VH-VL binders against o66814. Designs and how they scored, part 1

Scores and structures below are computed, not measured.

Target 1, 203 residues: o66814
Amino acid sequence: SDYLLRAESLFSQLKDANAKEETPYLYGKVKGYYEAIKLYAVEYKEDRIKTLFTLMSKNTKKAVRGAYTEREPLTELITFEPRVYFEEYCDGIMDECFYEKHYEKEKFIELVDYFSLKRRVEFLRNHEGKYCAPFDFGMAEALFNAVSLELMQEKPDEKVLIALREKLEPILVMAEEKLRYAMKKELPCYRNRLSEHIGYWKP
Below, numbering starts at 1 at the first letter of every chain, in headers, positions and changes, except where a header shows other numbers; antibody chains are not in Kabat numbers.
F is the ipSAE of ESMFold2-Fast. E and O are both the ipSAE of ESMFold2, at different seeds. Each is the mean of both directions, binder to target and target to binder. V2 is 0.75 times the mean of E and O plus 0.25 times the DockQ between their complexes.
[cut] marks letters that were taken out.

## First folded at step 1 (VH-VL)

Design i08
Fold by ESMFold2 at other seeds, look of step 4:
Structure i08 (fold): chain C 203 residues (1-203), chain A 123 residues (1-123), chain B 107 residues (1-107)
Amino acid sequence: as target 1 above (203 residues)
Amino acid sequence: QVQLVQSGAEVKKPGASVKVSCKASGYTFTSYAMNWVRQAPGQGLEWMGDIIPYFGTTNYDEKFQGRVTMTRDTSISTAYMELSRLRSDDTAVYYCARGPKYYDFWSGHFDYWGQGTTVTVSS
Amino acid sequence: DIQMTQSPSFLSASVGDRVTITCRASQGISSYLAWYQQKPEKAPKRLIYAASSLQSGVPSRFSGSGSGTEFTLTISSLQPEDFATYYCQQLNSYPPTFGQGTKLEIK
């Protein structure tokens, strides 16, 4: 409700700081949280909107500060760690037992292909996604965080999960394409960062 | 409005060093790579290297490895190119030119150039 | 390194002529090519990027075409102010290399 209006005031602060150009990763992250908030507003989930707005606000503060200091840190990655169950199955004829692995909330994990999403986001995070595709990566990271937070609910909402997944996929693909292009062509965002890391790893 | 303004002409003796500055205005200095290109009298354009001001990271043409150092001061939106152990064939006009955004290769690639700095190396 | 070869190296033409300058890459560079105009004692000015996209503020008589290894800059009706040296540059791979230049002289 009032969170959408408050979100617009955060974008005014970002505009004044030129955050889209100065801190594109954090700008993208703020934008991603805003898109998630809009999805939840359709479902009238006030408690989830409040949580996402807090994250949005914190990242806005960091983006504004980062624009001033010309530094742009990676911020939160929120992962859902499902409990693993092992259920015993015994063959009555052979009197032999086996264990079958299950995850809590398996239906919802499979609905969004959560483990694949997690690996894809972590790949971008660990391979210069912030530098080679900052806006798309930041936005994807925020939407992934929203998926994780929904999976953490006692009863995840399937409609919301599907909507988040559908918003996330094209953004994630764009970030991945930009990163792989940069790697293949050894663009400055990737090549110069690799050379810097090599220089710091001296015996 | 994008503008790149370079330091003035230099006359140097063989064995000396020269440091050319390039002050940027009208855009977010840290987001775009900065290239250095030189042109000997009557000759074509020769890429020397680039720097990403946000990170301070550089990439030099092999020809200049060990003699060139590219730096920047983000507080005054200025890039620098220093060429050491000068010899007469380093006599040239040295240009800075804006490169792409470090996160968007197709944005701003050699689209703006400085006015050039003439460096003359003679005894 | 990708070698860029321009032809012709020198070209003499009259006002109103259609002028064509060709640039060949030693290996495929897709459409990652730019064209520059440089007048005496001035910095180069970008005319064309991405092989065929016209830079804002550049007259429409300039056009670019090609992909892969062969590229063409065309001036459809030469004007007196087009006297200059023209360079192509590949942007596919580091180092970004320039052609040797084509000096266009007005007859």
Scores: ipSAE 0.006, ipTM 0.531, lowest interface PAE 11.2, mean pLDDT 86
Fold by ESMFold2, look of step 4:
Structure i08 (fold): chain C 203 residues (1-203), chain A 123 residues (1-123), chain B 107 residues (1-107)
Amino acid sequence: as target 1 above (203 residues)
Amino acid sequence: QVQLVQSGAEVKKPGASVKVSCKASGYTFTSYAMNWVRQAPGQGLEWMGDIIPYFGTTNYDEKFQGRVTMTRDTSISTAYMELSRLRSDDTAVYYCARGPKYYDFWSGHFDYWGQGTTVTVSS
Amino acid sequence: DIQMTQSPSFLSASVGDRVTITCRASQGISSYLAWYQQKPEKAPKRLIYAASSLQSGVPSRFSGSGSGTEFTLTISSLQPEDFATYYCQQLNSYPPTFGQGTKLEIK
């Protein structure tokens, strides 16, 4: 696909800026979007690819700028917020009614264990994942954003959701393990961040 | 090609201060901590503190707390160590040494050292 | 602070000898220990990190071992250029403390 060739051009820009070393979180995020684009390309879903490429391109620009200016900000986290509705069930014998809480797209939410994924990504984001596991966290965040975007579709694709989830899980585990190790050992990525920001970033 | 190049030797009187520079090249300066270590004549190595250039945060050994200030200028990839209220027992060679990447414990722990800066404190 | 004690403080040996230097920590440091070589009027050079990992460019006659509280640096066949002072350093807990040094003289 044309988007895959254009994505290779973005990696050339990242290489020229030494983004892998200078802005590893944003580099990882660009890689994560690229992996998602490749999954969609196999399924020939061009409209989804356009959205992901736009995000990839925006994060590439920030990575290149960040390498030049020595700053690396957190970028977008896209969360799917399902609507809640209630189902009424009445007991004909007791003449009483009960209400059960349900989520829109509950089938798809359960398919990928979405609330667990959201909690895990938010934990990394709030506990120095950018600094202690920048590449893996960035990549996991982008793949999570792709899951959220698919859940937002009118008709989410189960095959794509499963593929995204399977790609995301090992990367998320690696980021979590690196962060846990850094916290336990008080590595510079965590020790200095915690000391500087303990009042604002409570672990 | 990693290089740490320090400023030249200095002679100071007691009560003065000294500021030693350490210019880094051949690697991403902001990704790696920078340590300062000193060595008195005929003595061993003594860690003084570190700075994380990306964040600007510092950690000083208790012995030097209140007398040492470590800073950096990321635009010229240079770290600084300033020691105030100098005494004759501050006569030493002062080294900068690269520390780890802030996200990888073993990536740079004291693997490259500057050439050293001799500071002599005498009346 | 974790105290690092080296033994011996001074060692005289002949070219070709096997030399062993010991470093003891006052409390457990897992494998977070490095070894350095320092020649007169030169900066220290890291030889070994993580207790046993050889720094690239360091001759294979150098090796390290140990975990917990006791560590060794071994030179399997001493060469004339190995005349130097050797230091261990723990990296388990800040402050990262050094041993007092071992001066190696060639007979």
Scores: ipSAE 0.006, ipTM 0.547, lowest interface PAE 9.7, mean pLDDT 87

Design p02
Fold by ESMFold2 at other seeds, look of step 4:
Structure p02 (fold): chain C 203 residues (1-203), chain A 123 residues (1-123), chain B 107 residues (1-107)
Amino acid sequence: as target 1 above (203 residues)
Amino acid sequence: QVTLKESGPTLVKPTQTLTLTCTFSGFSLSTSGMGVAWIRQPPGKALEWLAHIYWDDEKRYYPALKNRLTITKDTSKNQVVLTMTNMDPVDTATYYCARIEGYYDSSGPFDYWGQGTLVTVSS
Amino acid sequence: EIVLTQSPDFQSVTPKEKVTITCRASQSIGTYIHWYQQKPDQYPKLLIKYASESISGVPSRFSGSGSGTDFTLTINSLEAEDAATYYCQQSYSWPYTFGQGTKVEIK
């Protein structure tokens, strides 16, 4: 499709700016959105491709600018916030009532283990994942955003959710392994931000 | 354990095309962030990076040599191939392949090297 | 292209003494500098990555420091097996480049 060809053309801009080396988090995020677009292109879901392409394009522009300005900000994290409702349960002795919590779209939330994914991505985001595993974290964050966006649809597509989860899991594991290693070894990517009192002189 | 090994001709004549193969084990270019580079060292001189290829097929070449270099990979065979056209005596050097470390980020060091192969360009 | 200039080009050093090798980049490269040791007729060996990070199997007498444009490799008590040529290398931007090398010999 036209969006897929346009997505491919964005990599020319990234290459010219050396973004893979200069802004690896944003480069990974662009790559993650591209992988999600390819999954949707198989299913001919134009409106979902358009949204992902817009995100990919915005992150490409930030990566290119960041490569020239030595700046690489965290960008969007998109989370699905399901509505909750409670089902009353009064079994056996009728005056012992408990409320059972349920989520809208509970089947789809369970299909991808969404709350676990959200917790894992947020952990990386809050604990130097951008610095210690930039490419994998960026890519995982984009694929997680694609999962969130699909869950926000009125009729989430189970096949797409499974495909996104299958692509996301190994990348998320790699980012987590890199962060765990950096934390264990106190690498500069982690150690430089460990103290809120960054005041030690470093030449 | 990670190993890399260079193979190819050790003597070529001026104007000929050099083809070098890096065969490696202990890692895969299916792994996100991983890359393989080619570096050469003329006798008694400093190291010179030539080209590299990443797991996602992104390629870079030393600009002055870009028209003479081609790098490709075969992920299933754990091989990376460098082709250099129009060889000249000034290209006499030991040629190394090396892994680019991708565990921390895509701009990692060359953490494992092959033993190198000396390529002499002479009539 | 980022030029890395090492100093000195050559050192002859008494065993057990401290060796200091500097590397200056032509522009800021953060901590994207790596140090290699190359003994005669051998392939290079990674000593220090990202300016100061240790490598498993490398003796603790090797250390690195610096950020931005000025970087230092230190051997805090020179051993006979440390006689080699040392290179700095940047991975900040294409093309990746090496310093010209510093040869260290035992007096």
Scores: ipSAE 0.000, ipTM 0.469, lowest interface PAE 15.5, mean pLDDT 85
Fold by ESMFold2, look of step 4:
Structure p02 (fold): chain C 203 residues (1-203), chain A 123 residues (1-123), chain B 107 residues (1-107)
Amino acid sequence: as target 1 above (203 residues)
Amino acid sequence: QVTLKESGPTLVKPTQTLTLTCTFSGFSLSTSGMGVAWIRQPPGKALEWLAHIYWDDEKRYYPALKNRLTITKDTSKNQVVLTMTNMDPVDTATYYCARIEGYYDSSGPFDYWGQGTLVTVSS
Amino acid sequence: EIVLTQSPDFQSVTPKEKVTITCRASQSIGTYIHWYQQKPDQYPKLLIKYASESISGVPSRFSGSGSGTDFTLTINSLEAEDAATYYCQQSYSWPYTFGQGTKVEIK
């Protein structure tokens, strides 16, 4: 009952439903969770694998159902919301104080450039990423969720964060470039939705 | 299961026009983002992209050959046709048709290929 | 037109050794690069898409990396059946172009 073997078995359900063609966003998301599970399997982190497998399984169910019903909703986006605190520094002699803003887990946030990743994923999610780059966006979203979940741990694993970021970055770039191409060519995925995002697409 | 197959003449005389048909199954060019490309490979040489056509009839041709190439599709028959005029012995190559992957964009890989057909141009 | 330059043109490699093939683009293409394997008298087979994305049914010893202008295909432990010619191909901009190919054979 190894989670990796169970995760691999979910792909037979996806193949039977032709999910890669019928529900490409959800198929990509399932694939992204699978890639994250493989990374964690090397380090034997069973509790994280359990969480990712649950997400993978739920998205597989939605992909299969969606393939038969021609519906493909956006699913979960998991964001890490670090606590903010201010640190006062006073010189002690002059009684002059200076205030510095800090985030919890600042080192790990900087290690993966988390706020940039969040902004990029949210942009794709709100600007036709599901339609113009469904597979890549779904996969990027799942890998981003894995990054968020790791940052939420009491003590994030730097090796895992680096590995997740290394897998995520090229996929995220690919989704962004497909969207830019769709805009340049005015593909139906973009053109049919142009009026809904004009205020955010062009500063 | 996605398949593609090339058909047409295998021997052509110089100056004649070559017409190749790609017949495919397992996908449709009525699906947004999908395309079919023609790629050739001269014996012992690298692959060369020639032309492609998308579901929305957008077409692109290799610039040096665009005056000689015409690509069309028949969505109802699942066919894409390449016509190449004024054939020359340097055009001797294996000609492949391949699917361009992409539901919502046009920048995917060539993910499924036909077996190819060798076209020999000789006088 | 975007030129893809592969290195090396040819490699003769002992089984089980690591093979590294590079592809350099004449301009930035993000990750819009794909790798194909072509065995003699066969049609090309997609190995890696979008620089590093794995393909179902392709052995895990094949991996890809890179972004921008520099890309790498790696075979971590060469098997006899991996003797083939390998091509990179960009889909960033028309015309689509291929690298000149890298022939890998068993020493």
Scores: ipSAE 0.000, ipTM 0.423, lowest interface PAE 17.6, mean pLDDT 85

## First folded at step 3 (VH-VL)

Design a03
Fold by ESMFold2 at other seeds, look of step 4:
Structure a03 (fold): chain C 203 residues (1-203), chain A 123 residues (1-123), chain B 107 residues (1-107)
Amino acid sequence: as target 1 above (203 residues)
Amino acid sequence: QVTLKESGPTLVKPTQTLTLTCTFSGFSLSTFGMGVAWIRQPPGKALEWLAHIYWDDEKDYYPALKNRLTITKDTSKNQVVLTMTNMDPVDTATYYCARIEGYYDSSGPFDYWGQGTLVTVSS
Amino acid sequence: EIVLTQSPDFQSVTPKEKVTITCRASQSIGTYIHWYQQKPDQYPKLLIKYASESISGVPSRFSGSGSGTDFTLTINSLEAEDAATYYCQQSYSWPYTFGQGTKVEIK
């Protein structure tokens, strides 16, 4: 329960390394995990706080190292992959049977619109979100990871899922708007990375 | 009960490659936050951290030895392997493996240690 | 690289007396300091984590304090079994480092 003291130590390390400016994606990810931890602290769920703090700590270490070595890697993306099952419906009058597709934890998946969140985060990750909207993307990715981890629980908490989604949505929108603007205006964050990936091109 | 044990050669000639295996039980490197480190202690000298590896395969090495060290894991066998190339008599030490319990904080202490194995580098 | 300097290097202490060992870091490390005991020909044993947090199974006579650059391990009433070398270790930043050790003997 002394996560506040340990979090302040992590933020002190980030400040000393100037991580907000040098590794803004990882800085945002650390902040996102901390916001998720605070939501769980309201509910006093120590087991989830420990898991999220481990991720926060590892991303802090990578941010500090990255600031000193001019390297900022993409880090973990945690996705929940629900099992699929089919429920049979039979029409006794017509003597026909049909199958309806269902997911495990379907109620909770629908509550947060999980598949939409997953597609949006993956889009940012695959299209230079780290470079064009680093802080917002990092924070959104961490909050999305927290959603995934909650869905992986045997009995997901609806209040936590709603609170996580409420924090995540505006941040995700901001990251998406920044990326869209960068793509439309062909800003260096987007244009430079595209050219780095192409081995042959006509000038 | 958590246990770790080091195994490998006790005598190595200069320039040879040392390979040490840490076999452990009572925990798994598939568990969030878990890690294993290698630490050595020359006879009568202080402890020296060499390398570590975490459940997610993230690893770090002591900078001055980075070009000589390789750490790997086999989660299914509960093993971590350290390879150190170009051994020299100054590398004579007791080599320990230890668990890093990082569930709460990945910068955690070494909470369980193996018994250690003395490796002598001599012609 | 963060250097940890322990003081003293050696102590000979009468049983039941208080032992104080200091560890000074070359830069601020918050509370990311851990203490280990190593008896002759044995592996190290964790005594205190994060400067002052207790470890299950470690006698209550062991305590730690400090933050920033100055840290202390205290043994309030030395027992014969406490004769050992004590090390501090920082996990604030890579590479992780140990102090040079403090040997405690019984008079």
Scores: ipSAE 0.027, ipTM 0.648, lowest interface PAE 8.1, mean pLDDT 87
Fold by ESMFold2, look of step 8:
Structure a03 (fold): chain C 203 residues (1-203), chain A 123 residues (1-123), chain B 107 residues (1-107)
Amino acid sequence: as target 1 above (203 residues)
Amino acid sequence: QVTLKESGPTLVKPTQTLTLTCTFSGFSLSTFGMGVAWIRQPPGKALEWLAHIYWDDEKDYYPALKNRLTITKDTSKNQVVLTMTNMDPVDTATYYCARIEGYYDSSGPFDYWGQGTLVTVSS
Amino acid sequence: EIVLTQSPDFQSVTPKEKVTITCRASQSIGTYIHWYQQKPDQYPKLLIKYASESISGVPSRFSGSGSGTDFTLTINSLEAEDAATYYCQQSYSWPYTFGQGTKVEIK
């Protein structure tokens, strides 16, 4: 109940600043963190809710400030970097030894297809996703950060990871489709951002 | 037990640069959500927030003083440093550092304060 | 910049009576208001956070209320040790700002 009162206050601040229109990337990121918090609330995981709410709050403040100053920076991207280890085995029939590359938490990495998610989010981040699909990209980035944070736990929660992945996938697809459309049509969000040498033309 | 303490010169001359160090214990800026702020209080006047820095090195400054202020941290030493350039007698105040506990909400209050240090700007 | 206006600037109050201090914000700030007590020659101490949330170790005689633009700090039975200056502070937006203070004395 306490997170509901604080979330309502944050959304009131966003509404007063017209952040959805003025800072859509950060607005989407706030919404993404809120969606992740709601998934954790079903499981009553207070510690993880508090971590995500801190990120939600900081992005809210940047969105409000950005709406009044016409400035919208990229904010945090949180990546899980699993340790790599090798397991040796020998085939007694062929009298040969081999080694296999393994990652810590490999089951959970595969459950959400983590490396694919990371590549897709990084692609959007590096190729004008903020300008061409701001809301969807921001929301996807926050949900991806929630996946990373869960994978960093000692004992990742499979049910939460599945729920986060299921929420994240359609949002990622939408962001990717919007970016692909902008690239194909050479929309100002993509073309003007890349044309620094030639000059900037935007209505 | 959370404690903060300000250190630095108590007397500076006009135009000099003030450097203040906040040394704290009982928490760390490696902890997610934690922040430290600098607040000052001129004699007999209201409190004035100057700057803050968070665990992720995010910083904000009071807009009118932004060009005069620099805030940095050394997480391994539990220290936050404020530098203020071109000091003037109007900057005479007690300077405090305070913790922002942002674990749940990064816009949290200043929940623990240092004792403060009076800095006098005079010839 | 959000201006916080406290009322009154000064109160002299009979022991064990109720003290009411108001803080009015120049715009809606939700519940992002905090209250501090500052005794002479001391640093400020947090009393109430987020308009009405209690702080561990603060006497239960202190309470807060309000949302939006109008906020109140109440001391339900004033003790001698409560003689101090009280400040409200908003954390809704940068720059963070404080009210001008309300000095409370024992009559």
Scores: ipSAE 0.012, ipTM 0.625, lowest interface PAE 8.6, mean pLDDT 87
Fold by ESMFold2, look of step 4:
Structure a03 (fold): chain C 203 residues (1-203), chain A 123 residues (1-123), chain B 107 residues (1-107)
Amino acid sequence: as target 1 above (203 residues)
Amino acid sequence: QVTLKESGPTLVKPTQTLTLTCTFSGFSLSTFGMGVAWIRQPPGKALEWLAHIYWDDEKDYYPALKNRLTITKDTSKNQVVLTMTNMDPVDTATYYCARIEGYYDSSGPFDYWGQGTLVTVSS
Amino acid sequence: EIVLTQSPDFQSVTPKEKVTITCRASQSIGTYIHWYQQKPDQYPKLLIKYASESISGVPSRFSGSGSGTDFTLTINSLEAEDAATYYCQQSYSWPYTFGQGTKVEIK
């Protein structure tokens, strides 16, 4: 309830600054965080909402400032780095030992295919996704950050992880399709980043 | 209990560089969303925000003073440092550091303030 | 840069009377306004955040209202300890700015 009033104020700021057109990556990121917050609001999880809202607010301020100053920086990418452990198994008959690699929270990592999501988001981030698919990439990045933050919880919520993954996948696919098209056609967003030839990038 | 304390020289000559340290306790800049700001108040005048720094090392400066200000942090020491170059008598003011509590919004309000330190610029 | 204009600049008020201080922003800022109290020779103290949200430890006689461009701080029964200068501050956009202040004295 409280976040709804604050979110309306944030969206008013974005509208006043024309952020959807001026800073589409950051606008998409704000929208992605808001979608994640709404998933948590279906169940009463106030402390998890607070972290996401801080990120939403921070990115809103950057979008508004960026729209007025013609600057749109990349913002946070949050990655979950699971601890690794090894399980030893020895065959007494053959006198041979084997080691199995395991991750903390392996069940949840597999549930959302986390390492694949991480590689896909990092690829977009490192190959001009911000310029070639700004809105979709921004939104995907925020939803991915929400997945990472949930995996960092002591007891991750499987329902939330599945819901986040379901929202994330189609957006991530769209960003990837736009980037692949831009790469294949050598569009200015990918090939040329000079301010006069890049549609939304301003020096 | 959240506390902040400003330290540094109280008298500075024109053209010198001012370095102020904010030492705080009761919170950490490793906490997600947290920030510290510097605000000054010339004698008898209104408050003026100067700069801030967040947990993720992002910084912003008052535009007219940007070329004179540097803000840094040492999270392990619970310190934030403000450096202001080329001091002038018009910079005479009480300088405050304040906490930005950011779990709901990462910019203002300033919920806890230091006592302030008066810095006089004269020769 | 967003200019915050407070009114009145000064008021002298009989104890137990209601005090009203206004803050007008040069553009719409939603509810991104905060109120501070500064007593003589002291540092500012946060009273109200986000136009109307209460702060733990602040007396309930302090309240805030408004949205958009017009905001109000109300002290519903002035006490002697409330003699101070009051500032509004916006966090809607960078650079963050303060109003010029409203000085409240006990008559």
Scores: ipSAE 0.034, ipTM 0.634, lowest interface PAE 8.1, mean pLDDT 87
Fold by ESMFold2 at other seeds, look of step 7:
Structure a03 (fold): chain C 203 residues (1-203), chain A 123 residues (1-123), chain B 107 residues (1-107)
Amino acid sequence: as target 1 above (203 residues)
Amino acid sequence: QVTLKESGPTLVKPTQTLTLTCTFSGFSLSTFGMGVAWIRQPPGKALEWLAHIYWDDEKDYYPALKNRLTITKDTSKNQVVLTMTNMDPVDTATYYCARIEGYYDSSGPFDYWGQGTLVTVSS
Amino acid sequence: EIVLTQSPDFQSVTPKEKVTITCRASQSIGTYIHWYQQKPDQYPKLLIKYASESISGVPSRFSGSGSGTDFTLTINSLEAEDAATYYCQQSYSWPYTFGQGTKVEIK
């Protein structure tokens, strides 16, 4: 209940600044954090709600500032970097030892297909996703950040991870589809309009 | 116990650069959500927010003063530094540093203040 | 930028009486208003956050209310030590701003 009143204040700030139109990437990111907060509220995970709300609040301030200054920066991408370790085993018949690569929290990484999610979000981030699919990309990035933060927990919650993944997938697909279309059609968001103003040089 | 303390020169001449240091204890700017702000109060006047810096190095400045202000932090030393260029007699004020507790909401209040330091700008 | 206008600028109040201070914002700011007390020659102290939320160590006679544009700080049963200047402050949007202050004296 408390986060609802605080969220209403943040959305009022976004409305006053016309952020949905002026800073759609950051607006989408705020909405994505809000969706993640609502998933945690179902599970009564107060501490996680507060952490995500801090990020929601910061991105709201950046959206409002960006709307007034006509700047919309990329903001945080939070990636879980699992520790890698190697398990040794030896074949007594061939008298040879082999090493098997393992990740910490491997079960949870596999549960959400984390490395695939990371690759897909990074692709959008590096290839004009902010310009060609700003709302969907922003929202996907926030939900991905929530997945990363959950994986960073000492005991990740499987139900929350599944719920986040289920929310994230259709949004990621939409962003990817919009970017693919923009690339195929060479839309201005992809081509960068400034490159079309090359001057003619002659003797 | 959370404490903050301002240090720096108490008298500067017009056009000089003021450098103020906030040294704090009982919290860290490595802690998610934490911030420190600078606020000033001219003698007998209202409080005026100048700048703030958060744990993630996000900064904001009062618009009319932003080309004169620089805020930085040194997390390992528990310090925040404010630099203000081209000082003028109208900048005579008590300068405070204060904590922003932003864990739940980064737009939180100034919950702990330093004692303040009076900076006088005159020839 | 958001202007906060406090009323009254000054009050002289008999001990044990109720004090009411208002703060009006130039636009809706939700509940992003905070109240501070500044006694003579002291630094400000936070009294109320987010319009009505209590602060540990602040006497229960201090309370706040309001949302949107109109906010109130109330001191139920004024004590002699409450003689101070009171400020409201918004953290709704950049730049953050303070009201002009309300001075409360003991009559």
Scores: ipSAE 0.163, ipTM 0.683, lowest interface PAE 5.8, mean pLDDT 87

